# Designs tried in a protein design chat: VH-VL binders against Large ribosomal subunit protein uL3c (RPL3). Part 33

Target 1, 266 residues: Large ribosomal subunit protein uL3c (RPL3), of Bigelowiella natans (Pedinomonas minutissima) (Chlorarachnion sp. (q7xyp4)
Amino acid sequence: AAAARASSSALVALPGGRMIEVPHMTKDYRDVKVCSRQRKWEIREHMRDPIKMGLMGTKAGMTTYYDDEGIAHPVTVIALEAGNVVTQVKTKETDGYDAVQLAYKETRDRTIPWPERQHLRKHGNVKAMKHLKEFKIADVSEFTPGQQLKAEELFEVGDLVDVSGTSSGKGFQGSIRRWGMKRGPMSHGSKSHRQHGSIGCSATPSRVYKGLKMAGRMGNERKTVKKLPVMMVNDEEKYIVVRGSVPGKKGTIVELRPTKIVGKHC
Below, E stands for the ipSAE of ESMFold2; O stands for the ipSAE of OpenDDE; V2 stands for 0.75 times the mean of E and O plus 0.25 times the DockQ between their complexes.

## First folded at step 21 (VH-VL; framework fv_zigakibart)

Design x1 (from w3 with heavy chain Y54H H103Y; at its last look DockQ between E and O 0.53; V2 from the best seeds 0.00; counts 0 for: pae E 12.4 > 2)
Fold by OpenDDE, look of step 21:
Structure x1 (fold): chain C 266 residues (1-266), chain A 120 residues (1-120), chain B 107 residues (1-107)
Amino acid sequence: as target 1 above (266 residues)
Amino acid sequence: QVQLVQSGAEVKKPGASVKVSCKASGYTFTSYYMHWVRQAPGQGLEWMGYINPHTGKTKYNEKFKGKATMTSDTSASTAYMELSSLRSDDTAVYYCAREGWFYDYYFDYWGQGTTVTVSS
Amino acid sequence: DIVMTQSPSTLSASVGDRVTITCKASQSISSWVAWYQQKPGKAPKLLISKASSLESGVPSRFSGSGSGTEFTLTISSLQPDDFATYFCQQYDKYPYTFGQGTKLEIK
């Protein structure tokens, strides 16, 4: 096995200006299988109870880091700012569905409408938070208003998470970039290199079908990257590291949710 | 009104064990982390660790690993800290403290303290 | 461990005085500092969180400031009830640590 390389890229800035050094991964691989495809982690069996609840975080940045076996991993650091406090527990009896509402990122009282402020006070006596999100979960009985959630209690190394956020805005984009359409010939007299081409037939249907993929705005929409393995969890330094990329630019809010697992494979 | 009421003063001999209790009232016991802090006579405050009453998960200061054991009883809304193998330098006032709500880990409510005296 | 160094250890002042207590961290801890007041035989009382956020019920004469490595607690006009020991605490990293304390005495 190649020796792990020390990389300057191990340093990541967290919100508030703190710099963290992502430590070398010393994962025990005895119960973790790496999928052949893109070295994804297979589902670990019987290591712990399934993940029950998600968290909100702030995308701090990406880095490449080497594990103890010298394998390079692209990772995203997600900062855990003030918050992830339970504000409300919704149940089938009261609301028609089971969910836990979390508050995230402290803000000034004046920036929150009065009704929302009262909601936070009524439910858990939580201070003004900028973001409120609901997490639908199977069992809400373990959660109470005012409860502070900890990442290390919810996530472990090797767990799979779905990370949701608002994707980076890319402006108005052509059909090739936006939809991955093929370009035309570059030679042999072609004059339609990057043009969209035909958008329909003349007589039938004599219209453009709704939903036809064309040039337009790309990004700035809610996206979810699924089945990302958790590489590190550190409540001391207040961050989570996941393998792969997550939606959005640095500083954007992301939601970490338990992956919906079908089968045993990644 | 949030209240943390601790057990009474204890006098122990070296090598003995003591278990201090902290009864919580006025709030949902399982919703807040309970921390323990000690203060030696005339000295500053030392963080010992915490327990999540809901999950039972604990985190200890390395200095107190093996010395302190934190437990909780949700039915009684009571947190416990047991100190083992007591020494003279374990003489201190021990406080339970509730972790604050929305932020990280300051202590908004404290018990009245339990004096533990270790003497031959 | 992060070391919190308070200064001064003892401070003598009179009623009405402006008092400032400083706390220096061994490393940058952003704003994750709390201040406590402790009277003899009593538990510490939380005054300030996040370096500058005044807790409910705490008189406005108390204020906190600072970020990074230097933090200050200020009492704008000292009252008789303010004579006590004050502690700073960092909650940036485990283990959480306290300053050694500043005893505020009557001059």
Scores: ipSAE 0.104, ipTM 0.688, lowest interface PAE 2.5, mean pLDDT 84
Fold by ESMFold2, look of step 21:
Structure x1 (fold): chain C 266 residues (1-266), chain A 120 residues (1-120), chain B 107 residues (1-107)
Amino acid sequence: as target 1 above (266 residues)
Amino acid sequence: QVQLVQSGAEVKKPGASVKVSCKASGYTFTSYYMHWVRQAPGQGLEWMGYINPHTGKTKYNEKFKGKATMTSDTSASTAYMELSSLRSDDTAVYYCAREGWFYDYYFDYWGQGTTVTVSS
Amino acid sequence: DIVMTQSPSTLSASVGDRVTITCKASQSISSWVAWYQQKPGKAPKLLISKASSLESGVPSRFSGSGSGTEFTLTISSLQPDDFATYFCQQYDKYPYTFGQGTKLEIK
């Protein structure tokens, strides 16, 4: 439990107190260029791919990746705690849709409700887990109850993933600050601010309710950050590294899913 | 009901090869890594490496790199370990062992062991 | 490679005794330790995982403790069936390594 040594990357604490030093980050994906003819073709091919399986993880923290040019890039380390075990497999024949349910984060039997313990016992005799989540995928035939999923089997460096989680709570005051920042970035005078709000309120119901000065809470909601490059996958050290930020604070349970839609300039 | 049934004892001469099998039943074979552990006579346990039956990915203890080759046959639910260029100090009991719960890499089920004796 | 050092190498005890087997790691491995029991001519049997988690079907007289570099396996009241060799194993980092074993004998 000594402090981290100086290096090209910082120490990150995993759940359970284990410390890791994140090494060997891949090339920066900031070099993705504007949509070309080849890029448009790649997007069309990708959209034909069946939806593939994802995983659950725990946000361990953020650190910095330094590329070959010495430029710092933020990355998020996602810990892989005990779990990612298939429980229930749903099919169109049995349940009307295809999905795989995963159990994540081992806990004691007494920590979960009796009905949930029976569910886990019935579906693959899975150890007690804190979290159950369904993943709707195209092909459930490869998955059986009790199967353990490994991150290196599902993801490789360079894959784009969507990461979902509960964002941090910012309270009701955040909504006021949010609306203030977005109400009128450029105005000639202060008194004209109130006139813009009136025009928006008199529009169709969609313009009155969608996006206009509605009070709302920021954060503490399910949020998905899309198209994050996978920088590292390491089953031995039990982590995945993605470029950018993910929802929530350290310890937040997140869901990683392969990105289906990749184009943004087409 | 998980069972790992290994092939029978082998007696080999120095320089020969041996292929030990480990047939799995009672669980989804491709869902768990299969590890190999050896135990020389009167000695402790030594981890040799693993295979991921789903992807074919292997990892070897550096001590056994080049000596052991791990493969699997998904259709037969069977893992294999081949030892090449046998020497007398390769005489040991070789166990297959199933990796435990996801990301907790202890061995929850073991085969009965295969005795490999190398003598001239 | 992480070296796991068990002590004692041989332990003589009587039925009903409380026995403790110690395993030291050459570097911190948090709680990633498993304990196995092996009887002559048999494969090892898992007793404890994650330093202290008792495996299903293992009698409650077995317990484990420790974190970091020092770990213990304790049998609170020794039974005749408990005379065997015991191994610790770290599973924090490859290569996985085992202690040299502790043979528990009848006094």
Scores: ipSAE 0.000, ipTM 0.500, lowest interface PAE 12.4, mean pLDDT 76
ESMFold2 (binder alone), look of step 21: mean pLDDT 92; pTM 0.936

Design x2 (from w3 with heavy chain Y54R W101Y F102W H103Y; at its last look DockQ between E and O 0.01; V2 from the best seeds 0.00; counts 0 for: pae E 13.9 > 2, placed apart)
Fold by OpenDDE, look of step 21:
Structure x2 (fold): chain C 266 residues (1-266), chain A 120 residues (1-120), chain B 107 residues (1-107)
Amino acid sequence: as target 1 above (266 residues)
Amino acid sequence: QVQLVQSGAEVKKPGASVKVSCKASGYTFTSYYMHWVRQAPGQGLEWMGYINPRTGKTKYNEKFKGKATMTSDTSASTAYMELSSLRSDDTAVYYCAREGYWYDYYFDYWGQGTTVTVSS
Amino acid sequence: DIVMTQSPSTLSASVGDRVTITCKASQSISSWVAWYQQKPGKAPKLLISKASSLESGVPSRFSGSGSGTEFTLTISSLQPDDFATYFCQQYDKYPYTFGQGTKLEIK
């Protein structure tokens, strides 16, 4: 049995300089099947119980993963740094909605405003953390301030997650790149190859409509990629692997949330 | 104040079993992983494994698989470790230790230790 | 398993001395190292986490440094209460492992 030498492409650097090799997955991926489009997955019976809670992580990078069937998957490694501690539990009775607030990424006390520092101390005696995020969930009764959340307890291979983050900034971009507009003719005397073209009519409405797609800043906005399957969870090495790309550059913070399952999905 | 209080010293014969308890107070018991570490006389520390008191999930050092069984009682805020088929080389001080507050596997609070002596 | 080699095994020093203990890992473990102090008949006490982060209540005379494979615990000015055995621990990979210990004795 020729030990398939993991190609050098499987190495990913985690925050702090630790290098990890994404191992070959031995688990059967039969539980998650693509139905029609690349992001449409058939949910199997084992996914009957929805994921109850999300986590924050740091985008470490992308690599290619080969499954047991020899199929190549583009994957994103998300590092789990210090944090994912429950700071506050919000309920319908106290706050008008159910949610769990998590703290993520340890920082120095001096870098956090006094009110926020006091909040962390009051709720769970949590050390200074750089990021606070709320996760809306159906049942908050299982969570208490000070509780540490681990990925292997919340996620399993084959689970579908929504990954949110700030997309990469691309600066000021033209209409073709920003909005996918078509270019003009390149021949036949055309002088309008990459120009935006008409931005409206003269008499009616005699104005440019608000929201007209034009050149401008692209990226650096909150984006969510939905229904990404979890490929691997490893609390020992403190990372989670999801199939596909997630918003942001390496080193940016991302939020992993349970996918909202509505309808047949396929 | 966080406190871990372990059961008293035990003297057992070879082949017997012993169950050590660790009662936690001063914090939410289900919010932290509980680890067990042993120290033979005059020797270093050895990590044995951990239990998640909330889920009951356990992880063992391969060296102690089949030897140690970790359990917990959430109602009593108590972790248990049972050692089976005791041998002379199992003579040691056994510690329960709370996992650190963060996603880090160091131990911030320790029990006082339980001495287990295996003698013929 | 990751082997943590601690040196020296025994160290004799006087009050007021600067003391340095070294721990070497068999492979790179980034900064996932903790240091403990243990007095006779007592449980280990956490001093430092993440190679250099001082725990609350620990005197500032204690400091940790290092990354990769070499780590050091330093006591800037030894006090009478500091005579004990010190252990390093790695928590990069299972199983978590400890150094063999350094006994700090009075000269």
Scores: ipSAE 0.277, ipTM 0.744, lowest interface PAE 2.8, mean pLDDT 85
Fold by ESMFold2, look of step 21:
Structure x2 (fold): chain C 266 residues (1-266), chain A 120 residues (1-120), chain B 107 residues (1-107)
Amino acid sequence: as target 1 above (266 residues)
Amino acid sequence: QVQLVQSGAEVKKPGASVKVSCKASGYTFTSYYMHWVRQAPGQGLEWMGYINPRTGKTKYNEKFKGKATMTSDTSASTAYMELSSLRSDDTAVYYCAREGYWYDYYFDYWGQGTTVTVSS
Amino acid sequence: DIVMTQSPSTLSASVGDRVTITCKASQSISSWVAWYQQKPGKAPKLLISKASSLESGVPSRFSGSGSGTEFTLTISSLQPDDFATYFCQQYDKYPYTFGQGTKLEIK
């Protein structure tokens, strides 16, 4: 890749190998993290808003932008691929809760199980899709099976979103890295530099308790990064840009949902 | 099965207007952009623009700005294109075409075409 | 606007022949190219998207290749039903543009 340039654009590869140039970003944060009476009112008012629809995208990469004031903005480009088609609409009457199921990333019939292919056919006659996810929202009445969702119709610059995805795998990890436990002594003859300490007691119970924090696999799990500002939405160039990092590596499918919790109470 | 059925052939005089319809069936009409493409006699294909049937938002090829007006009627699942101030060089076959899934914008279904003939 | 230039404009061939049609773009369009077949008096029919992805229901004798500015449509063994006009289309940026067409005729 080419080196990044200060206050200029950066090239980012979209899925399918296409390159985009992401230009000068707007530094317009409406929700600064301060504790004030106005901020407290803004948080309370947002919590009353009805939950609105989100969509899915593909992590394309991250860049750093320097604004006119010289402040660095770490941003993630989320590519938009074919999909975001409503399949099943669930209502309290039919399913006990209100939700809209979306299908994302068109694929060939042979790449998905036959029962899933029949589900897509039954719900809106949707072509084979790689991913299905459910979005719980306040009002499902405007959504119909087979309906497609566009990013510019759902999100605006300045909106806050929660981005969910599968975090990158880190394999088997020790207790220090996995749980943040204290290191043992580095010198003074100790060999217990990164080893887990005592794991039980000798009297009661004479077994290892369930729930002790121990070494184990790390990463490769669902994670949600909350309250990321939308910096840009561009359907023509097929991306959304959010401030900060999102779960997973390049190519990871992510879910963008409107943020319900926007800050701390004061 | 997806079908796009267009209105019949039209013969018009220079300066008149014509409105071509494209009735969609077999899919959720408001979920897919509808595009219009023309083909002059013995010529290639030329993209004219699209309409988003859900919102009414349109985008026109600059060549046809002011010539074509695209609308839709969601209750009838029908897209319309009106050509104004017709000239002899507007004689062509006009197709409606459905855009595939968003963010992969090729045309997967086409109407049968509507021939518009402008003669004095 | 992105200009799509097809060659040849007319191609004569016999049943069983291998045929290639080339389409060049005036600027890089990555792989955002579709190929259409049009028979006289009919609407175009999609054959290939993303330069190389075969549409379902299209015979496997059709194939596409290319990236950047040059793209090809290949028919490995012509059948009687393949004599038609073929168009490439870029869908990278508006306005979408088509090649001028290649008429494939029986020799």
Scores: ipSAE 0.021, ipTM 0.560, lowest interface PAE 8.9, mean pLDDT 78
ESMFold2 (binder alone), look of step 21: mean pLDDT 93; pTM 0.942
ESMFold2, look of step 23: ipSAE 0.000; ipTM 0.468
ESMFold2 (binder alone), look of step 23: mean pLDDT 92; pTM 0.941
OpenDDE, look of step 23: ipSAE 0.018; ipTM 0.497

Design x3 (from w3 with heavy chain H103R; at its last look DockQ between E and O 0.03; V2 from the best seeds 0.00; counts 0 for: pae E 15.5 > 2, placed apart)
Fold by ESMFold2, look of step 21:
Structure x3 (fold): chain C 266 residues (1-266), chain A 120 residues (1-120), chain B 107 residues (1-107)
Amino acid sequence: as target 1 above (266 residues)
Amino acid sequence: QVQLVQSGAEVKKPGASVKVSCKASGYTFTSYYMHWVRQAPGQGLEWMGYINPYTGKTKYNEKFKGKATMTSDTSASTAYMELSSLRSDDTAVYYCAREGWFRDYYFDYWGQGTTVTVSS
Amino acid sequence: DIVMTQSPSTLSASVGDRVTITCKASQSISSWVAWYQQKPGKAPKLLISKASSLESGVPSRFSGSGSGTEFTLTISSLQPDDFATYFCQQYDKYPYTFGQGTKLEIK
């Protein structure tokens, strides 16, 4: 039975084409469960702790991991591309609030606007990066411009993280899918199976009202998936694995932050 | 079996101080918040505050700020409450009470109570 | 501070009776109410949490209901062991507060 699972293992491609297979996790799946007595204690104390630093990554893909007991763990691999370098450090004295700006995903100088390139050179002489994001945290004293952040120093297996990103676009959607409007007759010689019904009135007002439910775009918005357990962190091979799904499709840039809240009662 | 065993009754004069202990057994002491509740003779219950034995952090009811000081000793699995500058209206039974499992903020186990009597 | 007002203050009843104790909050506290039983010279004992959740080992004749600002404890068939003082407590916001108590006496 173990040989059969090894021969059918799924691989995940990282940016740049390198393939990985999520290593066998020998820990009991219960070690990363939310709402265990020990995890509840840790979550309660987390709500009282200072806000800590996060990271950016790239969604590489999802896979299913089978443990020794045959239990499936749906996981998302988040690649750590070149970056996660501190640029600007803000303090209450200089900017009125404490924050650390992080640069992610190395790119060529010519692809970045001139003012942004000069900003990166001024703050830590950082290489050209495609994404800049500010993280408001409690204590900025540990961070200096030009500092490389390492995922293994910020996160460990069993931590809960919030993952933010742009949800996948669903394009233009008909009124049935977007608003749940009833489908037209299928069998009476009707040719109007997915078309929108009447949207106005011939009397007063003889126009389309604002707010009328019509076909339109769905998805492609900023979304945060909260309380995802970290299953694995690997700075050497440049990935982090979380249990569950994250926003967006492969290649979506995501932000990982330590989770702040988990609900009122669990 | 979860048990909370408090120190014995005390008789004190006005202006003195008293330290009540609450020894916990049958569970992991640092995993649960410990609260203190008082009950004046023939009256209802009044919440005084809590201590988190894991971090040492405390929260006090404003009525008892400056009157009560809550501490704990993790090696002895014991919570303490000290009352200072005692007055006759501090005469009451003082209970320790364990907060329930995470986010269950009601009190599932109580100590037997410690009677503090303040008389001149 | 959220004021919890219990009624009645004293209740006389006979074994086998159905009794009802009410507790009103000065503002909405959702369902974050606990009920305690206290016998003379003893510490309070938890009966009900979350307005209606019966604690393990508590007889099924005890029940709770309510949400928002009004809450009720009901004993469906009073037993001799049930003669005690009963308190409601809100645990929605600090400071936690208790009702003034309802003394249940034999008639």
Scores: ipSAE 0.000, ipTM 0.386, lowest interface PAE 15.5, mean pLDDT 76
Fold by OpenDDE, look of step 21:
Structure x3 (fold): chain C 266 residues (1-266), chain A 120 residues (1-120), chain B 107 residues (1-107)
Amino acid sequence: as target 1 above (266 residues)
Amino acid sequence: QVQLVQSGAEVKKPGASVKVSCKASGYTFTSYYMHWVRQAPGQGLEWMGYINPYTGKTKYNEKFKGKATMTSDTSASTAYMELSSLRSDDTAVYYCAREGWFRDYYFDYWGQGTTVTVSS
Amino acid sequence: DIVMTQSPSTLSASVGDRVTITCKASQSISSWVAWYQQKPGKAPKLLISKASSLESGVPSRFSGSGSGTEFTLTISSLQPDDFATYFCQQYDKYPYTFGQGTKLEIK
């Protein structure tokens, strides 16, 4: 593994209007291999200690960075706003499962319900935070309520993460856009260019099956992009950079979780 | 041309501390992890840990936690390893090694080694 | 920790001989094995990476093979300059670990 170095840089606006200069990256893909011909990321067997804990962040935006080989990488900058404080540690003994609850994005006391405020006060004496999320982990012994988590302690360049968030809402969409259905002929007197077509049979079943793919609302659902490599971590400037796109629009909350690697990938 | 040049041999008494330096040249210092490996006389190689010069993040072999402290100076392109509370069994040659990561991760360049002798 | 068991510990051979050194891992490590040559008073020199990839500048008489748990370093025709100690290393998981070494000496 290696570290990022400053080269040509790009400016990215973080939440709140702060501009961050993010340098182009050196190739530091500890757990990910770039296929020479296809320039795709391939997972290799994890050579680091497993990531123990996840974080919450705010999608700041996307940009392009170049590595030492001149390869362009689409990356997403995730801002780490105030938060990522441990509020509660759940154990098998107390709750039936092991997990760490994190609070994220500081807010005014009045903006959160009183029970939640009391929860934050009771568990770790944490300030009012807008978001609470639990991260299931194997060993919770290292975490205590009130503990401020740092990205550089949890993540390193080359680590693989699963990034979860709410996808962008696209409103009511037709079957072609929503489900990738084919359109009808555009010529030869066709009057059904973008129509859905048949939605079932007459006698049997004499109904439309539940779950039939049709036009409807698209997006605004929880999605996870898996196995994204961490390109850069900076706790001083409070951001993390991952390769690829993550769910949601700028400003949306995302969850970074350790990638679950199953099987043999090498 | 990549070169790692380490500080000279050290002779210390038990309980003392020693700081070994490894000056890197011929490449971007902050772009590569620097590892430390020791070799006791007549014995094999033992991985001690690494430092990420860019972030300062370190990882130690459990065996050397509390014994070894790894630091770096980016302005000088130099990695340091300090050994504390030296004992006779700390007598060894200490190597800095760059982790290659162009294709795979291995030690592609090594320092010449620093002999640390602990004797009363 | 992954234990790398290297064999033999000592090997006596003559110039021109075919020499094989074996390294066994305590668990499967795919191909994440490196081989080093070390001469007395010198730092280890990388010979092979990824079990079989010959490093630039290393003579073609050196070759590596293996995957999973068993790995081999082969010198097809031993040269006078090859008498040294050889080490295998796994870099699949932390902590990185080395074999105990094989001292190749002249018969």
Scores: ipSAE 0.005, ipTM 0.487, lowest interface PAE 11.8, mean pLDDT 83
ESMFold2 (binder alone), look of step 21: mean pLDDT 92; pTM 0.932

